# VH-VL binders against L-cysteine S-thiosulfotransferase subunit SoxA (soxA), part 6

Target 1, 259 residues: L-cysteine S-thiosulfotransferase subunit SoxA (soxA), of Chlorobaculum tepidum (q8kdm7)
Amino acid sequence: EVNYQALVDADVKAFQGFFRKEFPDVKLEDFGNGVYALDEDARKQWKEMEEFPPYELDVEAGKALFNKPFANGKSLASCFPNGGAVRGMYPYFDEKRKEVVTLEMAINECRVANGEKPYAWEKGDIARVSAYIASISRGQKVDVKVKSKAAYDAYMKGKKFFYAKRGQLNMSCSGCHMEYAGRHLRAEIISPALGHTTHFPVFRSKWGEIGTLHRRYAGCSNNIGAKPFAPQSEEYRDLEFFQTVMSNGLKYNGPASRK

## First folded at step 1 (VH-VL)

Design o1 (framework fv_ogalvibart)
Fold by ESMFold2-Fast, scan of step 1:
Structure o1 (fold): chain C 259 residues (1-259), chain A 120 residues (1-120), chain B 107 residues (1-107)
Amino acid sequence: as target 1 above (259 residues)
Amino acid sequence: QVQLVESGGGVVQPGRSLRLSCAASGFTFSDYGMHWVRQAPGKGLEWVAVISYDGSNKYYADSVTGRFTISRDNSKNTLYLQMNSLRAEDTAVYYCAKDLYYDSYGMDVWGQGTLVTVSS
Amino acid sequence: DIQMTQSPSTLSASVGDRVTITCRASQSISSWLAWFQQKPGKAPKLLIYKASSLESGVPSRFSGSGSGTEFTLTISSLQPDDFATYYCQQYNSYPYTFGQGTKVEIK
């Protein structure tokens, strides 16, 4: 019998060990802060932003949407336990459906099941609802399980995506966000891969609005000259599943401000 | 009432250019991804191109990459397809179509189509 | 590119018949599949999205099922206005691809 969780736990230890070795003065939990864990000047600016975070109105709008009655009298609150403090449950591998389910996917499935139209994936109301759920879930432990062969297959597809060199620039997520983490590229500081998924959705100054993880995946693909996948495609959900597993033991700390 | 109306089709010689337009009404155009889909006479449907709600992302079928350019003007509620270096195999009815939501839930509203004939 | 294959390419049926059309993807597309109906000289009409979700205004006799690589469109009791060509379409990854179509003809 293969113990898939033990194989995954070994990967997590190796992945996190890489960052502990490269950045020995950074606490594990602080990697969720991205470049702000690695660069003191960037951290000072970020702390100033977090005193009056630009996503506060998005969180309040998300709360209103979460509780807004559907035509049938139910609401998003009807689909999520614990008053919506459920960020720690996502993403997960659904054994019956044989696919990774993300928080955004679950939000839209709730809407459709109740006769409402789904939200657009990359910004706007889906990001606001996600921001609200993330805000009331801050501090929940990342503890994504990979116990079955089917879940492990999805995990391995995400792992392959993360390590594969792609696009016209022949770059991988691991090449940029592991080997070159903390280095400067044209006045940008490259973020560490550890903790990438735990702080979404994010208000990026460059976007001028909050956006989802899969919006970021598409943008990163374009930056290296690769053809992106649709938001919530199997490829991006498997990638999110893999990256979130790599952050097991960290805490969810979204929504967040980023440049 | 949600409507898409294509225009700009016609007969054109190989190697020339043609620009198609799709006028949208009855919905907030700037919130939705938009597609071009074509159908050669007596043949099936072939997806051509997509543009995101804000115009920042564009993707094309391999058969038209480097020759066709999709664009949109959200202030005019209009989608465009610039077709360069036209070939006989580009002869088709061209439909514009609206995503239900960006690339998530299929193409829920389609125009009536505009015929492009490439012949010499 | 993901190839979509429909079976059968053509079927003959009578009013009241149960009609089943199958669509296969060359690789997994999760549930990112739509079904369209097209009548001669008309634009396609969306019937089903996300493999099994019925579009507003579409009669309940239409249903979709499946996930991964195998999908089915079912018409539980064929009506005269259901004689048309049906297309499946994946929207998991670019480029989006359609099946070759299934023509439902009167017997």
Scores: ipSAE 0.000, ipTM 0.591, lowest interface PAE 10.3, mean pLDDT 84

Design o10 (framework fv_ogalvibart)
Fold by ESMFold2-Fast, scan of step 1:
Structure o10 (fold): chain C 259 residues (1-259), chain A 121 residues (1-121), chain B 107 residues (1-107)
Amino acid sequence: as target 1 above (259 residues)
Amino acid sequence: QVQLVESGGGVVQPGRSLRLSCAASGFTFSNYGMHWVRQAPGKGLEWVAVIWYDGSNKYYADSVTGRFTISRDNSKNTLYLQMNSLRAEDTAVYYCAKEVYFDTSGPIDYWGQGTLVTVSS
Amino acid sequence: DIQMTQSPSTLSASVGDRVTITCRASQSIGSWLAWFQQKPGKAPKLLIYKASSLESGVPSRFSGSGSGTEFTLTISSLQPDDFATYYCQQYESYPLTFGQGTKVEIK
């Protein structure tokens, strides 16, 4: 059998090598801090926000929701091992279902399986539960496996999405987050693609609230004049899968504050 | 099952042009980078050119730069090599070859059967 | 351009022999080295990639090692189907370059 993991590992080395070459003074693990690894003034403001994290109350609310009994007496805690410290397990490719499973998808599937209504995507309670799980998983190593042909196909779909030019401005994720990393575009500093998924969910000053990775994907799509895909669509799940694989070897460090 | 079938080879006089085609099947052609590699009779392998999955990036060996053009038609699952100003030194079997990745950052994993181009008079 | 040099150019061996082929790069290529097998009249076939990773369907008697500028391909117990020409290829940078080939032939 083809060793897909070895092929993917070569890809990860090339992707991470690009950022180490472009930013030789930034440690690999610091790319998870996004623009704050690249810009000193932005980093100073970020450290001030982290001294009084705007997401702290969201983490506490998420903890309460995680342990709140369903009508059947079970809870979200019943669906997740290790007391909910499972951020490092997601996203993953489900070999039986032949699809990428995200943390948010798993949260809502747990609710539905136990007779509860799913949370709305992108913000609110789903972001709070995700923030709690991320908070107690902080420091877990990113180690997403791509072992089968089916998982590799999903990985390649995400990779194609990342590099494809889209929208009225004819821009790709790679054009923005590799070629223009560290530059100002529309009054925002463009973050490097390496480490993009490790710090979600995020409290963005622009949003005034906590939000998920797929909410950010939709916002980026709108910014380049492209129609966003639905949150938790195959396109966005495969994109998250690809980007998280590219961060293999970094540590999860969510939730976080961002501009 | 990956299959690559080259065509368009033949005998051609020096200074003339020839276009090679490679028909791909058994994989999603539009997701992968593609290469041309040649082998002169009784000699070793020589890399010729590469094209990214969407045609956005191309590279050539110095020996063919300015004379050869690599292109692809993803709607027809076909790779092309337009060869102009042919020289005796271009006589070789031309292989089309599939890359593992879209951006050609990995190894060549599959090869076609090859098509012979003979430049002589 | 990165120059790839193989040794030996020709090797005579018997079935059951341990065969080692070396490949040297003119500058460091990390582990971005592949090995191909070509039988007479046929297209090349990938055996090893990333210096030491065995391609699916390739017998375990084939192995690769090395990093930087010196690499080896080893066949632990030569079989009749292994009489062929072997090429190393660097894929660290463009243009991609191959070694000149090593022909493994019967004694």
Scores: ipSAE 0.000, ipTM 0.406, lowest interface PAE 16.5, mean pLDDT 83

Design o11 (framework fv_ogalvibart)
Fold by ESMFold2-Fast, scan of step 1:
Structure o11 (fold): chain C 259 residues (1-259), chain A 121 residues (1-121), chain B 107 residues (1-107)
Amino acid sequence: as target 1 above (259 residues)
Amino acid sequence: QVQLVESGGGVVQPGRSLRLSCAASGFTFSSYGMHWVRQAPGKGLEWVAVISHDGSNKYYADSVTGRFTISRDNSKNTLYLQMNSLRAEDTAVYYCARGLSDFYEYGLDVWGQGTLVTVSS
Amino acid sequence: DIQMTQSPSTLSASVGDRVTITCRASQSISTWLAWFQQKPGKAPKLLIYEASSLESGVPSRFSGSGSGTEFTLTISSLQPDDFATYYCQQYHSYPYTFGQGTKVEIK
């Protein structure tokens, strides 16, 4: 009999231990701030931006969308408990459906179940609703469980994706965001992988707008010369599941500003 | 077609200043880090400086630190190298080069044809 | 700074020969190494990146291998167009550094 949660907990300890050893002066919780945990000048600029955050209007629009009545009189609020403070519930492995369910997937499933069209996946209204939910869930603990063999299989698929080299540059997520975290390879500091998923959705200066984690995954794939997977594909959902499990014990702290 | 065209080279006396330009076309200039690399006549390649895609981060070789300044104007698709307090040892062909990939702009991909800077009395 | 040393500095070869150039880093650079070809009067051209990845448009006779501190560029069957100077370059850490170059000459 295999205790899958114990295997996963050992992986979490090893993953977080890598970053504790590599960056002994950075508090575990601060890894959710990405490069801003590592670079004082970048952190100062980021804190100034957060005083008047560029995503504030997106959060307000997301709240309006969350409460907007569907044609049948229900709303997104009908699908999510605790007034929408549910960031800590996602992602999770659905034991009946045998698949990872993300927050964005749940939002669109609610819409379709009530006769509405789904939102486009990567930006716009899906990101605004996600931003609102993240905003009111800020500080919830990351505590993703991997209890069954089926959940462990999904976890291992995400782990394989994270460590596999791919694309024209023959690069892996782990190569960039573990081995070279904190390095100045191109006049920029490479972000550590720990805490990578906890701050989404993000307003990125490069995008000029708010975007989802899977939009980021597609951009990273393009940047290493690999064809991106579709947003909310099994591959990206399993990757999100794995990376979020690695952040167990940190707090959700989205939405956030990034460069 | 990706192109980088350097200009501004010439003969200059020791202690003087010179500004090089690199005009970029055929790609989204604002998405890429940019580099300057030089090569003294008959010698090997020496990396000089880098600037991030948005101009916020810069790094220099020790040999030019405090004398050279890298900058860019994304609205004009142009990279610059301001060279002050020039020395005979700065005599070289100066190449601008694009970072290997956008967002992860490490390494060097496409190079310009180069512009010759001669520092002599 | 990371020192890059190439061997040999010069080699003489004939068309059809297998040519091997070695590059050594003074400290581990993992796979963050590129190979460039430079012909007289021309800008360098990227051949290989991340130690072993062939740049688009580069002939398959070029290959790279290695990790850590020891790297190799191989030309499996030298062509007339391949007589040039070859440079390795680390992009693990700033400042970026190049090897001194290996000149491949006609025998």
Scores: ipSAE 0.000, ipTM 0.407, lowest interface PAE 15.3, mean pLDDT 83

Design o2 (framework fv_ogalvibart)
Fold by ESMFold2-Fast, scan of step 1:
Structure o2 (fold): chain C 259 residues (1-259), chain A 119 residues (1-119), chain B 107 residues (1-107)
Amino acid sequence: as target 1 above (259 residues)
Amino acid sequence: QVQLVESGGGVVQPGRSLRLSCAASGFTFSSYGMHWVRQAPGKGLEWVAVIWYDGSNEYYADSVTGRFTISRDNSKNTLYLQMNSLRAEDTAVYYCARDYEGYDAFDIWGQGTLVTVSS
Amino acid sequence: DIQMTQSPSTLSASVGDRVTITCRASQSISDWLAWFQQKPGKAPKLLIYKASSLESGVPSRFSGSGSGTEFTLTISSLQPDDFATYYCQQYDSYPLTFGQGTKVEIK
């Protein structure tokens, strides 16, 4: 009886409309480039880096891991069709399990189901496999559906988290990445929330290595004086689900370099 | 220092209306979702309604849908519950409660205000 | 709507006892469950959120466990202040629902 997708579509229109109004010269698709959509000098430097990307070896290592046989003779390739070009399928709400499934969660579930140890979260091999999958999925359209009441409940939890003020600085994701988008913080420009999830995993100069979205969520939580949640916790999966839905209509464009 | 204070309770006849208020102090009211929870004398807790931090979303228990309206005035740090078409079954202590860090759990509660619906 | 059922509805205990209260959800709620304590004539107090996370200022003798449909609140060594009614509450989906309560009475 309730059309949950229509309610979500109205939210998407309002969210994207905020950024189109605030940054009328930025193409919708370019918001996936974060700060590089907002600052011309930073964008030129970023495009030069992308000619010789620091994550290239991580993509190749990820491809090797994707095809490496498990002890039982299967591999990650047995869990992910189309050679791993599946970034556009994640995150999604699993109706049977009643939870949001992320790409990283699916990678580790495949490993465990086949008798292998899960990868550690946030960096290393899980980020490399994610980078490979993102690389071969580049250009897939973001189209995350929210049709059931259960999926809508997860979406609403993520939405609530995104807008809630937290931590000693009393800041929200929306306060930082909507109200303060494009403002300067030290030598950095604050990225817009729209398109934030579409370019992960990222090689950040600050990290010196490739890292996942949930690693960034933990870092952002620490920056506002809030206790971070565990990677792949329900809070962060629901947050990722909400933010990715807000990017419906944009294209996946990961992995990426960031400062 | 964080405090919620309810007011507006009293005795009212069936079919009439009553408005409850909840005054918030000691925290940034506009940053928190707010709830109404009630408890009939000698009975358990029953969730009534929620309103999000900015007033953009409201949700109600089935028993009060169409009769009760939750609202807030962030400039006055005040939460409201407009109760119409009151029934004997609405007799309860009404508590206002604050969202816990964006969760629909409640870390701060008011002292409660008694609403008695009787002829 | 998700129905929350507590057991037992009442229990008698002595100071120093280990007390266990269970809460069952009619469908999976992951770990979206809170536990509250209510003393006579007072508003409820949050003890546990996210099934197992202890609220700041709550004594360590209180602990929560469980996931999915089965949840437990444990008081490892009952104190005089712990004679109260305890409620579980799911916050997986609207409408939010409480268990019927478990009254912990002095033996």
Scores: ipSAE 0.006, ipTM 0.522, lowest interface PAE 11.4, mean pLDDT 84

Design o6 (framework fv_ogalvibart)
Fold by ESMFold2-Fast, scan of step 1:
Parts: sequence; structure tokens; C-alpha cells
Structure o6 (fold): chain C 259 residues (1-259), chain A 120 residues (1-120), chain B 107 residues (1-107)
Amino acid sequence: as target 1 above (259 residues)
Amino acid sequence: QVQLVESGGGVVQPGRSLRLSCAASGFTFSSYGMHWVRQAPGKGLEWVAVIWYDGSKKYYADSVTGRFTISRDNSKNTLYLQMNSLRAEDTAVYYCARSYTGYFPAFDIWGQGTLVTVSS
Amino acid sequence: DIQMTQSPSTLSASVGDRVTITCRASQSISRWLAWFQQKPGKAPKLLIYKASSLESGVPSRFSGSGSGTEFTLTISSLQPDDFATYYCQQYYSYPLTFGQGTKVEIK
């Protein structure tokens, strides 16, 4: 019998070791702060923004939506334990369904199961509910298990996506977010892949609103000249699964402000 | 063979305009960011401008902002630099160079350069 | 703008010498620094990127080190082909900026 968790743990050690070597003065936990862990001038601006975070109203709206009764008298709170402090449970591999389940997927499945329409992906109410759940889950440890062959197969699909060269630039997620992490344009810094999934959803000044991880995946794909996949597609869910596993040991620290 | 070939240089009077071209061959031009770098006679290198692989972003050195315009035609594998309001201090050899967009390191391929002389 | 300062401006060396060129950035640029070699009448050639990564086809006698604000290019056992001008360049932030150049001349 193959010990899949041991194979995955070796990958995590190697992945995190790459960032420890490239950025020896950055603490592991600080990679969840993205570019602000790597660049002092950007960190100063970010700290000022976090004193009056632009996502506060989104968190309050998300709380209201989380507790709003459905037509059948239930609510999103009926589907999520611990008052909604469940960010640390997602994403996970569902052994019965043989697929990765993300937080946003679970939110919409709760709505549909109770006779409500699903939220649109990427932004708006789905991002607000996700922001509320992230806010009350802040500090929960990333600890995604990969024990079965089926879970390992999904993990490997995400790993292949992350390292595969794509688009007109013939670039991979690893090329951008490992090899070139911390490089600065006048208005943008390339974020490290380590900790990338832990701070979503994010309010980006460029968006003027809060948005989800899969919205960012699509935007990054467009930026390298690659055709994006649909939000919550198997490809993006497996990618999120892989990247979140790579952040095992870090803490969830969303929602967050970004430029 | 991967190569970049500049053309359009010459002698021009102050205050006038000149357009440089850079023809790319041997690689997928539309996948690379492109730059102009200049060097005044006997002096060091000065970065002038960049254009993203898809033309969506452009940045310029302060010394040329408002006077020079970088552009590209991916269907012709050609980079351009439109130089207006030329000054004596713009006299230089102009090189085109490629990068993986404006993000990624290294001008790994350079052209041979074309001389622009701005004189009265 | 980030200012790049090279030292020395000129150095005289003999074949077989170890040559060291220094580059200082006015603010931290992490590892986003390249080294170029330029021979008279020719375009520059990339030697090193990301401070210490040797470009394909460049002889192993060239090496780079440093991070933050202080960087070094070293040529172990200088060869006749190495008499040239060397430039550092930061690509951390726009506008991109070059050092003033270091001319390596025959002694």
C-alpha cells in the first residue's frame, strides 16, 4: 500500500523549502501576506490600508447573507457548523463524490439543496459570504489531508496544472509565482505561490471590489495569454486543492486588501 | 535562428521626428515583451521603453515621456519607436531587446542597433 | 528611480587574473539584477540574471552574487575574450536602470 500522505508531505517540504531558500528573512507564516511579505514599500502602504480595510462592509453584508432565512426557514448557517468558522475545512476531497469541494462550491450547493438560486461566481454575494466565513476563521491552520488514491489523483492533476507551461508566454503558475516572485513593476509585484490561497477573497484596488480566488486564476491566465477555465471547474478546483496543500502549516488570513 | 534587426536610423535635425523599426525572426514574437535601449556615443546604456507582448502596457523613461511612442504589430513581427521633438541629447545607437513580457528577467536577445544622430 | 552605481569605473588586468566588479543599488532590489558584457561596436550580451544565474552558453568562469543593495560579478581566470565593458541592470522596478559600466582593460 502506498502512503500517499508521505508523498504529499515530501512535496510540501520541497515547495516550502524553495521559498525559505529564496527569501531566507521571511517567516513561513508571513507568506500568507503575499507581496507584502516580500517588499517593504508595498508593506507600508498595505499596513495603512488595513487600518481602514475596504472589505469591512463586504464582511458585514456576508454575515447578513449567512444568517438570512431561505424560503424554507433554513439558512446558510444551517449548512456550516461552528457559526460559519469553517474556512479551515476547505478545500477538501470528497471521497464519496470523488471530487474537490471548495468553500464557494459548498455555499452554492447549500443554497441549491434548500431551493434557492446559486450565487454568481467570482464576485458579489458569493465573495461577501466567503469573506465573512474567512474573517471569523482567521488564524485557523491549513491542514489539507491527501490520504486516498482518489485524493492523490486530484492533487496530482492540480500539481500538473501548476507546473505546466501555458498560453502565449509559454509560462506556468510555477514560473510566475516561484521563479519570479517578488519582482516589481511600477504598480504591481508578482506574488509568491506559497500562501496564495490563504488570504482570499481579496479587495483589489484594481477591481474596485472584493473577488474570489477563481476570479484571480482567470485574470492570471488572461495575463499570460492563456484561455481561462470556468470558475469552480474541475481544473481550478484541483489547482486550488494542490496550492492549498502546499500551504499546509500556514494560517488562513482572509479576507485581505491588495493593490 | 533567433534575431532582431533594427532600421530607420539616420541624421535628423533638432525638433523633427524619426521612426525606428525592429524586425523579429526565429521566435514567436507575440509571446515576448519588447524594449528599446539606447547608448549615446562613448556613454553607458539607458533604458527607453517597453511594450507588453499583447501591446496592453507601455512604460517609458522620464527623459522621453511625451515625445516617444512605442508600438508593435504582431502580425508583422515588428516593433516600432516613434520619436518626436528630437533633441541633440537623443543622439545614440538604439537597440531593441526582448524579454518575457515586462515582468521576466533578461534581455537575452538584442539587435545590432541603429544610429540616430540629431544635429543642426 | 533606482540608481545603480558600479565600481570601479575602469580596471586594468592581465590574462589569468581574478576580476571582481561591484554594483550597488540605491534601494533594495532583492535579486532582480542582471549583468551584461559589451565589446566595442557590438550589442550587449546577457551573462547573468537573477543576481547569480548563469545564462546558457556563458563560460563558467563568470559568476554573480549578492542580494538587496550589494552585488558582485566575478571573472575567475580572465581570458583575452573578456576585455570588455560590463554593466549591471536592475529589473526590480520601472524605469529599468543600468550602472555606468566598468571597462576591463589589458594591463
Scores: ipSAE 0.005, ipTM 0.514, lowest interface PAE 11.4, mean pLDDT 84

Design o8 (framework fv_ogalvibart)
Fold by ESMFold2-Fast, scan of step 1:
Structure o8 (fold): chain C 259 residues (1-259), chain A 125 residues (1-125), chain B 107 residues (1-107)
Amino acid sequence: as target 1 above (259 residues)
Amino acid sequence: QVQLVESGGGVVQPGRSLRLSCAASGFTFSTYGMHWVRQAPGKGLEWVAVISYDGSNKYYADSVTGRFTISRDNSKNTLYLQMNSLRAEDTAVYYCAKDSGEWLFSGHYYGMDVWGQGTLVTVSS
Amino acid sequence: DIQMTQSPSTLSASVGDRVTITCRASQSISSWLAWFQQKPGKAPKLLIYDASSLESGVPSRFSGSGSGTEFTLTISSLQPDDFATYYCQQYNSYSYTFGQGTKVEIK
């Protein structure tokens, strides 16, 4: 008797409704642009950067890696349909394995299945391959399904993580990125939570390089005085699953530049 | 200080109606799901109803469905329980309780971390 | 509705004792279970959620375990403040249901 998708759809409506009410002049689809949706001066600078994006070389390197032959003659292209235009498929809940599968997880599983070493998780080659896949998938609809009890359990674990207070500062992702969205903290403007996952991987000026969503999760954990979880841990995969579901109806728009 | 204070309990005759209120303070009431839980004298806890943060979703125990209505007024930080067609078996202390996390909407709620002191409802001639 | 059954209904214990309370669900509830403590004349207090996660401010002598249909609350070294009635509660499905309670009383 339980329609899990209906419960999730109600959560999506409420989550997106919060941002529509708090920022009525911002189009829903523009929240994928983060702080640049909320601040005109920051948006102007960002548009200037995007005319000559700092991640272009990372996308080209990622394409080369995607097509580079493994020792067995296969490549990453052998694991992903549509020439790698698959960003819209991830993350998803694997009903057989009973776990959330992310794009980065799938990339490394392809490598290991073909006798290659996995890439390191947070930056470098895995971020470059992810950037290439995102670039050719740009504009694909976010439409993450939560149909089964097991998928709903993973969704709820991610939801709980997002709303739970953590670390020495006793703060939550929701406290920062919903209640404090648009507020100034030191030299920065706090980004809205809606659309947080759709633009990854990102080239951040602070990093000086391209990095993954789970690298950002670790950074956010450190900012509140909490020990970060490992990249691609169940905790972070479930968090990514929940946050991406909240963006259902938006479009994938990665890779992107950020401050 | 985070507090919930129930009021509106009392003695009421079978078949009549009664409205309970729960006044919230010390937290952002409008972002939390809220529950009503009751406890008959000398008995255990029984969950009664839940309402989402914005009032758009409500769920009830089978024993009260069609008779009780949960509602909230976020501008007044107040939760309500309208109890119609009261029966002797509705006699209980009624607690309001808050979800531990924000935006616990329509889905499977986590534990109730803040409770009121309760208000006694006695359904008797 | 999912029925929650606690065992024992009452137990007598001394300060310093290890106390174990069990809770059984009539069908699988995954880990969607909370434990509450209630003292006479007072509202319940949340101790544990998601079967094994300790609520902030709750002493580490309390622990929870289990998944599916069998769950356990353990108090590793009973203190005077721990004499109370304990309830498990499932939140896998509406209607939410509580166990009948386990009273921990002084021996």
Scores: ipSAE 0.000, ipTM 0.402, lowest interface PAE 16.7, mean pLDDT 83

Design s1 (framework fv_sutimlimab)
Fold by ESMFold2-Fast, scan of step 1:
Structure s1 (fold): chain C 259 residues (1-259), chain A 120 residues (1-120), chain B 109 residues (1-109)
Amino acid sequence: as target 1 above (259 residues)
Amino acid sequence: EVQLVESGGGLVKPGGSLRLSCAASGFTFSDYAMSWVRQAPGKGLEWVATISSGGSYTYYLDSVKGRFTISRDNSKNTLYLQMNSLRAEDTALYYCARDLDYWEGYFDYWGQGTLVTVSS
Amino acid sequence: QIVLTQSPATLSLSPGERATMSCTASSSVSSSYLHWYQQKPGKAPKLWIYSTSNLASGVPSRFSGSGSGTDYTLTISSLQPEDFATYYCQQYGSYPPLTFGQGTKLEIK
């Protein structure tokens, strides 16, 4: 009998230990702030932006959508417990379906199950609903379990994706977000991988609007010359599952502003 | 007792198609990633394709990509390999193998193999 | 692709002798991702040694594996008649594809 949770817990300690060693002056919980944990000048600019966050209207619109009745009289609120404060429940591995379920996937599945059209991925209303749920879930602890062989398989697929070199530049997620964390790439400072998934969805100045984690995954793939996968593809859901597990013990802190 | 039994091999002309099956028993099939590994007569082993435990993610050897499709039916404990546009160099004994650990990438159980011969 | 080269191609020895065979990778492979299989004529391969040095279930203690980087070795301390077979190394350090060596055939002198 293999104890998969113990294997995963060992990976989490090693992953977090890498960042504690490379950035000894940064508290573990602060890695959820991305580049703002690493760079004082960037942190000052970010703090000023957060005094009047550009995503406030998106959170309000998301709340309205969350409570808006479907044609059948139900709403998104009917699908999510605790008034929608459920960010900490996602992503998870669904043992019956043998796949990772993300918050955005669950939002659209609720809509389709009740006779509504799914939201388009990446931005717009799905990002607004996600932002509302994240805002009322702020401070929930990341605690993703990996107990079964099937869940471990999904975790390992995400792990392999994260460490695999891809694209024209022969670069991996780990190469960018571990080896090069804190370095400058053109106009951007490369964010650390630890805490990467905890602050989504994000309003990025570069996008001019709020966007989802999988939109960011596609953008990062383009930056290294790799063809992106579709949003909510198995590849990206497994990647999100792996990265979120690596942040076990940190707190969800989305939505957020980013450059 | 873990058993993997391949079937579906045979003689086929270049450009033809074959569908291989692997019947699994003695373990919870849906918990394991599965692979096809081939061996040309008198030659060594060559990995062909892998499918995840749930069936949603697949990997292929470059020379078969676009021609071969790996799939599985967990309700029937069966692994498949659909082979299209077959070439002479695809001639081999095809093994079904259980991938014990996806991250470390090794196979703890193998079937007896099914022979595919591509010849005019 | 990582190419694995096994040497010698054929190793002719008598029962009771020590057997040593090598597997050389074209680029570095972590020891966690180097494995060995035993195959007898007309039979499927069997997992023999995984992650460089761990014996698979049922493998006799006379077998051992060692190595790191590009150089890996399988050793049999005292050959028994049932040990005569072809041995293949396999890497998963670069995937896809995972690759196998061409095999070392251990035969009776």
Scores: ipSAE 0.000, ipTM 0.416, lowest interface PAE 16.1, mean pLDDT 83

